# VH-VL binders against q96il0, part 62

Target 1, 167 residues: q96il0
Amino acid sequence: APERGAERRDTAPSGVSRFCPPRKSCHDWIGPPDKYSNLRPVHFYIPENESPLEQKLRKLRQETQEWNQQFWANQNLTFSKEKEEFIHSRLKTKGLGLRTESGQKATLNAEEMADFYKEFLSKNFQKHMYYNRDWYKRNFAITFFMGKVALERIWNKLKQKQKKRSN

## First folded at step 20 (VH-VL)

Design O6
Fold by OpenDDE, fold request of step 21:
Structure O6 (fold): chain C 167 residues (1-167), chain A 120 residues (1-120), chain B 108 residues (1-108)
Amino acid sequence: as target 1 above (167 residues)
Amino acid sequence: QIQLVQSGAEVKKPGASVKVSCKASGYTFSNYYISWVRQAPGQGLEWMGWISAFSGDTNYAQKLQGRVTMTTDTSTSTAYMELRSLRSDDTAVYYCAREQIYNDKNFDYWGQGTLVTVSS
Amino acid sequence: QAVLTQPPSVSVSPGQTASITCSGDKLGSKYAYWYQQKPGQSPVLVMYQDTRRPSGIPERFSASNSGNTATLTISGTQAMDEADYYCQTWDDSTGYEVFGGGTKLTVL
């Protein structure tokens, strides 16, 4: 049975941002915009004594970042492809070539493109609704865990101060 | 490699419940939905519902409302589908599938299927 | 609830072009998806978002979606293409996923 080569689905390669933050950094770093999603990836700092709650927050942030990167990369790719297909289809229907006599890329007028945008938005409406809903849920969860981590850090600092006063 | 591995075949009596598991691997489980689809012998595909692995939100097919429960365990990257009050017409192969609800909105990966037989 | 209608069967000779239709109200305003299922196997995505082909799917597979009809086209049909094909979309009101009834493609 021929090994069906795992042809990499054109999943927008999770562009592992080649940006490596300095090893001694104690802060989150923001990388350059990803070429597919146009989102700037965040390199999350990992404390030496990361608490389970901090780890959970970091994981949630990382997963949410991956989620956002994937969504926007896919959205941008889909938009670009469908736009091109629409233009080609309309030009063909009009009996026009893909290039003008001057060698420029043939384009459609604003009215024709309005039809594309309307159709594209209609087809992607449900996806955007689900994305928006879950975006709020994710950000709420992140904010909630950020609050918990902040409280934990305050509590730990207070305990340390009490121990230093008793000695 | 992305995989969905389902639990083994089940034989149940009418009125019983069945719980099918679907273990996911090779991707960030919480970033996707899991859909369940069943197929009766010699019949087409029937969508049963989906669950968000992140939020636990569910959407069940109207025909199965009250009888189906979908759950996820993010710690084990496992989805579960429980079907209650089983009837003979629930005899089917049950599939879990990863659904890209935000992206391509397709079922891009499927489990191998779980045969559930409901017999007296 | 949205309903997708497919012909129950389509027959083609090897090397010919097979066309499988999927009809639904305002289907062209949504994305259509296509799945191939061989006997005893899980469904496999063969087309997504009307015209897009997943990696590993042969170029002989193409699809379109316009008006109320999505069409899966298999050019140069091969014996290995014999399978059940299902179209899929969603219902806007419920968010339900909707499958067509399936089409058995026979390669004679």
Scores: ipSAE 0.852, ipTM 0.928, lowest interface PAE 0.6, mean pLDDT 92
Fold by OpenDDE, look of step 20:
Structure O6 (fold): chain C 167 residues (1-167), chain A 120 residues (1-120), chain B 108 residues (1-108)
Amino acid sequence: as target 1 above (167 residues)
Amino acid sequence: QIQLVQSGAEVKKPGASVKVSCKASGYTFSNYYISWVRQAPGQGLEWMGWISAFSGDTNYAQKLQGRVTMTTDTSTSTAYMELRSLRSDDTAVYYCAREQIYNDKNFDYWGQGTLVTVSS
Amino acid sequence: QAVLTQPPSVSVSPGQTASITCSGDKLGSKYAYWYQQKPGQSPVLVMYQDTRRPSGIPERFSASNSGNTATLTISGTQAMDEADYYCQTWDDSTGYEVFGGGTKLTVL
């Protein structure tokens, strides 16, 4: 039987949270934290009579969610890998094993770990700056479209009230 | 499958302008940056600049400031690079690349390249 | 502006280990990326964030970053590995992407 080589999908699966909201739900649902990003995904409700503006807002929110999920999944993975490599490298340099005599995972002291955090933050500083910048831009855009949708809904309600008074 | 497909080869005279297109597919276009990189014949890779497909923010290499303009159309998932006041030394293969500016893989997908020849 | 320096060429016999260096100021405080380019083809990412290998890249490819020098290592070099290799990083002051001059790897 040919050993089906487990293709280690190192691509963080676009973890469509297996959380399926109830089919009759008229609200956005918040799923459990994603295992890679630790962010709670939002399942966006799609109205039957979604306006073009509402659709645009929903798409922007979905894309921004995907964007955030990808960023944090990658950052958490990078952090975990580099941390492990740093610990292993330092333990090896000290002539220490990866496990203590009690069978516990060997750890470094707080001072040594402070060096790791400093180096990690330094290497990732620019990336975090760009992320933060784009995060603000995305949230401003979302807020702006939320305002537009709110105004559209108010206008539509006013038109409906006028038609009911004229009949 | 993720793909970047560029426009065809161009032949231009000195002083003219060229506009190269790069159509992206297989991913959420607005979530990434597009970088442009050129390579003169027999030379190394030269970064030209990047553009955010979300915001339209740009960063151009100093050498190309005033001559290059990058744009995106999110409706067609297409990036454009315009280079003006062409010179003979602008003869190169021009590449678009998807850039993960705040993620791990930086230039992870490349276009097939567009040859731009500047000749008198 | 940050400058990355690579040797212009490296030669290796089949099955031997090839090492390509990339030196730059403050490279130890940044991530290094490596690209392979074969004649007439687009560059391909072969290493990212100093030591990480993309899916589909053979395990014989590895990389390290020590001080201000990044190193791409190809163990058991094959004829198919003959290509130009470019290191890449960024400039913190400008946000520019910076490529090395490239290294031609010849498999003899």
Scores: ipSAE 0.855, ipTM 0.928, lowest interface PAE 0.6, mean pLDDT 91
Fold by ESMFold2, last read:
Structure O6 (fold): chain C 167 residues (1-167), chain A 120 residues (1-120), chain B 108 residues (1-108)
Amino acid sequence: as target 1 above (167 residues)
Amino acid sequence: QIQLVQSGAEVKKPGASVKVSCKASGYTFSNYYISWVRQAPGQGLEWMGWISAFSGDTNYAQKLQGRVTMTTDTSTSTAYMELRSLRSDDTAVYYCAREQIYNDKNFDYWGQGTLVTVSS
Amino acid sequence: QAVLTQPPSVSVSPGQTASITCSGDKLGSKYAYWYQQKPGQSPVLVMYQDTRRPSGIPERFSASNSGNTATLTISGTQAMDEADYYCQTWDDSTGYEVFGGGTKLTVL
């Protein structure tokens, strides 16, 4: 079964408005930031005359966007939950309550919070290293296919000129 | 529904090779890694290696270096593990598992397992 | 290379609290994961990233990870919890995934 977070993002309620590109647009659209990943999704245009190569490029870009949004949504959630757990644990050790006298959430000073950031970075360093390597590989692949699509379009333009001269 | 369905049990002689398949469904196959994990009879879990379904990058356990090859076929959403030069101590159930090496759940979905028996 | 050590077995009475330990050098500086395996079945993820519980895992399952030791705790243990339990982490130098030797939980 899918993760509950992914299902909520992918199955918005019928009464809830989501960004949707204009129906008569011939362009890709950049939507508002996703609330979980804080990334702006691209809404891809599918032309009627999409070539197999153009379809492969679009699919690669769609899959890469999904991949990237899932990574940052998961990391943002992990960061938020671990930050709160760290603060709670340190306040408990100090014998302090989770809230101030004003009712606001208690917090730690900058030096204490630096311990959290160091631990979080250390725990997640190897995974971010693999993410960066995969990110580079995906971007090089996308750039390569963009170049191939550009060459295909130039070739098709030349075929159109040959047809016009013959007619 | 996310599923990993593996190929059936196999019986092999020492020195032969085996290739186990793992067909994934219900998710974007190229966005995840596949790990292979084996379990000898009555023993614990032993990680064998992983493969990226996007790039084909692999990382193999040191014990198996030179004897194992992992591949994927994105058109069929299938991962493969080939183990060569089989020995009797390679008799085990072989699992594939979806791996989130940079996500939060690591081995969140497992195949049903494939029994490989190596006997003379 | 990282090594995870678990007790071979743990026995508890129904309704009591079971604790399964997993020891490894500086394990608390990494994430620990826990898997349940019943006879003839594939492993199932029961805890991830030290303390997180997947959907569908009962709240009586909890976990912690500090120093050199991660602990899986099952409160109100039921007969259906009888299984092998494996902890898992990674080796920073190789990127290898590492499993503990497993613990047989028996509910008497």
Scores: ipSAE 0.735, ipTM 0.880, lowest interface PAE 0.7, mean pLDDT 86
Fold by OpenDDE, last read:
Structure O6 (fold): chain C 167 residues (1-167), chain A 120 residues (1-120), chain B 108 residues (1-108)
Amino acid sequence: as target 1 above (167 residues)
Amino acid sequence: QIQLVQSGAEVKKPGASVKVSCKASGYTFSNYYISWVRQAPGQGLEWMGWISAFSGDTNYAQKLQGRVTMTTDTSTSTAYMELRSLRSDDTAVYYCAREQIYNDKNFDYWGQGTLVTVSS
Amino acid sequence: QAVLTQPPSVSVSPGQTASITCSGDKLGSKYAYWYQQKPGQSPVLVMYQDTRRPSGIPERFSASNSGNTATLTISGTQAMDEADYYCQTWDDSTGYEVFGGGTKLTVL
């Protein structure tokens, strides 16, 4: 019997939005929100004459996007799972079923849910701190490379103008 | 496939330094942290520190402060751990591990380990 | 610094349920992780974020974390489950990762 390859379910599929920008586009495109992260992916334009610096910037942006997508997909999944577990546990403790007599999902009151939110935030506080720190560093790096690319483009335009004046 | 491949076993004298490498593959290296964990013979796991592959930020265990240096080379997707002023009690298997410091899994992939023996 | 305490050894017969505890101050307010280490091998993540199983880990593995104690439970323990098990968490003040002392699980 062929061993059915255990689908690695737990990695939130990096659902690269199947959104394909138009082939003739010279611009970055923003896709629809990802179903797991709820972030809108950016499809980065690759110029035909991409400089090494432009390539480095693009790579940094792509890696940062992947990083953000993974973080939020993970957070959303963790939140959903822990919320469900919390609800089930509390209902069980109360001797209540998962469904009401009307067939609706049993819910907890606002006070009980507040306890969940506090606990969840507490457990994830350090992760959020690391995320925020790295988020700033990444964005500063991106901004810095954007500035460098802008300067490179200006310099290249000036050189081209000088060559045209000398001929 | 995600892999962490470490350098080979080392034999060092007391007072010497050792530098262990950990080459990562199969993922975006800069998006993760690398932690180092050691295990003395017959002992438990001891966390040594972590490094951000993106920023180079480090956090070292207090016991190893001043003796340990962690670095990364993003061009080769390689992490390095240098331990200085080696002692006999530094004899251990040293592991690198990918750390999901802000995600679900903390140490989800491990290197094969590097035995460092400190002997006179 | 946070300290995690594990029993040094646990013995179980094949098919029985093994329970390994990990105690730490306010451990239930943090996530607990569990690693399996077989002789001569690298540790393998078997449980993460208190109750979650990585892909490829058998369903017989489960875990909980409440109060000051995290527990790894192995139902229907098999000979292949004989290993050292380590719990892990972090220290909030330092950001250090903290391992328990490890528990040797013997399947008799």
Scores: ipSAE 0.859, ipTM 0.932, lowest interface PAE 0.6, mean pLDDT 92

Design O7
Fold by ESMFold2, fold request of step 21:
Structure O7 (fold): chain C 167 residues (1-167), chain A 119 residues (1-119), chain B 108 residues (1-108)
Amino acid sequence: as target 1 above (167 residues)
Amino acid sequence: QIQLVQSGAEVKKPGASVKVSCKASGYTFSNYYISWVRQAPGQGLEWMGWISAFSGDTNYAQKLQGRVTMTTDTSTSTAYMELRSLRSDDTAVYYCARDYSYGQEFDYWGQGTLVTVSS
Amino acid sequence: QAVLTQPPSVSVSPGQTASITCSGDKLGSKYAYWYQQKPGQSPVLVMYQDTRRPSGIPERFSASNSGNTATLTISGTQAMDEADYYCQTWDDSTGYEVFGGGTKLTVL
């Protein structure tokens, strides 16, 4: 069973999936959207005779999925917490309660919320810029290794075909 | 769980180089940056730079540009910081720290490595 | 380059409230972070993203950040809180990390 991490920071649960593909599956599986990141996890198949290159590609894809899910889960948590704090602070300044008479959480109008969105974007601009850069670098690396695996499989297939013809 | 374990103390002469290691465990090393921070005796913290464990991208403090090299070895989950052309004012405790927010948040720190530069 | 200014020292009696300030141009438009360092030890993150407290940090620690000033507040200060405290943020123009000069908290 997955454990909530030992990190001292308040973080969303990490990418331990509860979906279990069939024991004899030979395919990658796509699970339901993760509650925290809203991303669909991939459960990677590990072939019995996986080549070193195939292993590196699978590991890269697994680590990249973990990285991407962790980033968005944490950003969604940060956004949600800061939004609630901003609303609470502005309602307190206006002398209003945190709940409407119907029991729903009190909110601010779109114009009032614009200050929050501007502040959040500004504070997180550098982080998102580096995230985007790293996302492209990771996807380029994954594509490159996919090409290498494809070439490896073609070479093995051609080598096997030549052996059959020589028999 | 999450640990950063650094190499031992070093004594160097001016003009030499030092290379400090930082072995990470308990998390996916390639998914985080490592920052290096130093502290001269009786002084405050000074950021030296960071390195991405995935790409090897670096960002070095201007004061150290040209004298510092940061590297990683993903196979051993180890970060390295090399400081060249050592001067006596490079005497400090050198820390590695896990950099959660792309150079913004240092949530786990190594134990520190004392580097003493004296003639 | 951004500069973070902290008082060199703050003294409080046990049980009193300590406040450590950190001043920097437009600091409230960025996140502020706080680290505690006891003699001979590594820094420990005690507040992050302006107001967040890591697990394991006592609830008596709190923080704020607005305008040009971030403030670390320790209620009911104990002898074990005696340490150096550093604020930290980044420089918008270079992306370099910036630490304040540190504040020695003395509990007497």
Scores: ipSAE 0.721, ipTM 0.867, lowest interface PAE 0.8, mean pLDDT 86
Fold by OpenDDE, look of step 20:
Structure O7 (fold): chain C 167 residues (1-167), chain A 119 residues (1-119), chain B 108 residues (1-108)
Amino acid sequence: as target 1 above (167 residues)
Amino acid sequence: QIQLVQSGAEVKKPGASVKVSCKASGYTFSNYYISWVRQAPGQGLEWMGWISAFSGDTNYAQKLQGRVTMTTDTSTSTAYMELRSLRSDDTAVYYCARDYSYGQEFDYWGQGTLVTVSS
Amino acid sequence: QAVLTQPPSVSVSPGQTASITCSGDKLGSKYAYWYQQKPGQSPVLVMYQDTRRPSGIPERFSASNSGNTATLTISGTQAMDEADYYCQTWDDSTGYEVFGGGTKLTVL
């Protein structure tokens, strides 16, 4: 049976930002903007003694980052493609070429482009509403777990101080 | 590779309940919605509802309100659809599908689960 | 509730162009999606967001949206393209997904 090569769907390659933080870094690092999403990826630090709660927070942050990267990469790609198609279609309808006499890419005027933006926003309105809803839910969850981790760290520091006073 | 694997065929009596499972793999389960779609024999596709694997938020088709419950288990990357008070007209192949963009794009489908409701 | 209307069947000779229409209120303000379903198989996404083709879908598949009508076009239709085709969109008021009634494409 021929191995049907799993053609990677154009999932925007999870652009593992080739940015490798220094191996000795004890902090999260912010990479350059991703070429598709234009979002700066965060490279999360993994402590040697990561607690289960810290691990859960890190995973939630990583998943949320992946979610955001994918959403905006797809949105930007959709916008760019539809914009180009709209411009080409309108230029063709006007009997105009894709390039000006000066060799520049032909463009539409602001009024014509306003029609494109209106249509694009209309078609993507529901998607943006659900995205915003989920964005708030995710960030609330992250903030909640950050609070829990902070409390856990305080408690652990207090226990360590008590043990040092008893010895 | 992304896969959705559903539970096996079910035969039920009228008034009974059925619970179909859909195990997802090959992607971050919590980042997507799962939609359920059914197809009666020789009929078209009917959307039943969706669930967010992150929040557990649901939206059910009006026709199925009160009879359908969708759930997810993120630890096992599994979605469940329970349909109660089964009728003969609920005989169908039931599909789970990954909803790529908030109910708009069903890019991966399960193999389907036949549910037969017979006296 | 939004309703999508498709012709129940379309017939085409091999190598000819098949066109399947999907009509619905306000479809021009929404994206259309298309699915292919072969007998005994699960649906497969063949077109998304009106005109976009998923990876692995042949270039002979194209789609357009004009006004309240979406059209799936299969150029150079092959015997393997014989299937049921469904259009899909959503209802903004309810957030419900809506499928068309399906079109049986026969390649004669």
Scores: ipSAE 0.856, ipTM 0.931, lowest interface PAE 0.6, mean pLDDT 92
Fold by OpenDDE, fold request of step 21:
Structure O7 (fold): chain C 167 residues (1-167), chain A 119 residues (1-119), chain B 108 residues (1-108)
Amino acid sequence: as target 1 above (167 residues)
Amino acid sequence: QIQLVQSGAEVKKPGASVKVSCKASGYTFSNYYISWVRQAPGQGLEWMGWISAFSGDTNYAQKLQGRVTMTTDTSTSTAYMELRSLRSDDTAVYYCARDYSYGQEFDYWGQGTLVTVSS
Amino acid sequence: QAVLTQPPSVSVSPGQTASITCSGDKLGSKYAYWYQQKPGQSPVLVMYQDTRRPSGIPERFSASNSGNTATLTISGTQAMDEADYYCQTWDDSTGYEVFGGGTKLTVL
């Protein structure tokens, strides 16, 4: 059976920016904008003594980043493809070629393009609503875990100070 | 490779409950929804509902409201569908599918689970 | 609730073009999806977002969605294309996913 290659979608190659943060960095790094999503990926710092809670937060952030990257990469691709199809269809209906007499790519007027945008937004409205909902839920979860991690760090620092005072 | 592997066939009596599992692999489980679709013998596809693997939010088909429960376990990347108060007309192949676009696009399907409801 | 209507069967000779229609109120204002199901197998996504073809699906598969009708077109139909085909969309009011009744494509 031919190995049905897993990439059923033109998944924008996960343009994991080959940006390697400096090995000695103790901070998160922001990479250049991804080619497809236009989102800047964050390279998350992994502490040597990462707590289970810190690890959970990091994983949640990483998964959320992946989710966002994939969503916007796909959305941008869909938009671009549908826009092109719309333009081609409208030009064809007008009996116009894809290129002007000057050899430039034929374009539609602003009114015609407004129809495209309206249709595109309508078709993607539900998707955007769910995305926004999930975006808030994810960010609230991240914020919540950030708070927990902060509290854990404070507590650990206090315990260490107490232990140093007792010795 | 993305795969959805479902639990084996079930035979149940009327009034019983069935719980079908769907183990996902090859992708970040929490980033997608899982939809359940059933198909009665010789019939078409019927959407049952979806669940968000991240939030646990669900949307169930009206016909199944109160009888169906969908759950996920992110630690095992497994989705579950429980159908209660089984009837003979619930005899079907039950499919889990990865929902790529918030219920709109089912790009990967499980192999199906036959549930037979017989007296 | 949105209802999608498909012809119960379509027959085509090998090498000919098969067209399967899916009709629904304002279907053109939503995305249509198409699934192929062969006997004893799980459904396979063959077209998504009206006109988009997943990787691994032959180029002979195309689709359109306009007005109230989505159409799956299979050019140069082959014996291997014999299957049940289902269109799918969503209901805006409920967010429910809706399948068509399915079309059996027979290659004669």
Scores: ipSAE 0.873, ipTM 0.941, lowest interface PAE 0.5, mean pLDDT 93
Fold by ESMFold2, look of step 20:
Structure O7 (fold): chain C 167 residues (1-167), chain A 119 residues (1-119), chain B 108 residues (1-108)
Amino acid sequence: as target 1 above (167 residues)
Amino acid sequence: QIQLVQSGAEVKKPGASVKVSCKASGYTFSNYYISWVRQAPGQGLEWMGWISAFSGDTNYAQKLQGRVTMTTDTSTSTAYMELRSLRSDDTAVYYCARDYSYGQEFDYWGQGTLVTVSS
Amino acid sequence: QAVLTQPPSVSVSPGQTASITCSGDKLGSKYAYWYQQKPGQSPVLVMYQDTRRPSGIPERFSASNSGNTATLTISGTQAMDEADYYCQTWDDSTGYEVFGGGTKLTVL
């Protein structure tokens, strides 16, 4: 039997949606929006001569993408499920069915739905605050390593020009 | 298979320090927080604090008054909790737990580490 | 600071429904979480975000959270469900995690 192991939550399958970049690409690839997170996955290029610094940057970007995809996939599903549960609970309290006479999903008016949105935002405020803080810290770290890689590449080009002039 | 494996039991004298390790496997360590929770014999669960495996940011329970330090080593996927100036009422089982929702949800727990403080 | 109050014990006959309550100020405006702990073992998450059940937890486990009270419900209670149960939430002002005092479920 297959090993499941990872998720004990009612969430979408972990990870990003599948897409297949060209085998010989020398560029990062951006795929279509993931169905669950609504984020576009990146398939990162691994160059043949990747430096240790370039490897650290790529791994940081891969881990950050995984983190971000999992967060929004989970939050989107949680929002959808709690919205439906709120509507169903309020309709039952009114003695109404889940569908209108025309077969459409029954809804609540804007004033009633405002209660749901307030409750959801309140319950998730602390989580989103830490997410936003971590998002900024991750993007700052990525930018810092991008700068270090850029300087490394400039230095390597200067060394190649010096060798060419001396030969 | 997500696992949190903790270091072995320790016996300490009052005034000493203890450092408990928690080695994580089966997931991307830097993407989650680690919380530490203790349980005195015959008593309930008491939250001690959390640490971000990415940034090293911490949030400590006030009752520990700066006696606790939490760290991580990303290269070994290991979290550490150090408790200083031990007292007899620090005798407890110490758990690490993976923190799925920024201090709100502890989905995987270590096996626990018994720390006994006696003179 | 937030406080979560649980009954110290609940007894139930096999096959009956057990209910364990957890009370705290404005608990229904936050998520409640439930953990099961058997003697000599670490806690196990059995309900999350008020009503959600992790995969691997039997469907006889359910939960609710409204007003000041969250409730863990075990239908068709079995001897293997005998354990300590803890509710948990957070304190909005400090960001600290808060556990209830625990409830010992005995199956007679």
Scores: ipSAE 0.737, ipTM 0.880, lowest interface PAE 0.8, mean pLDDT 87

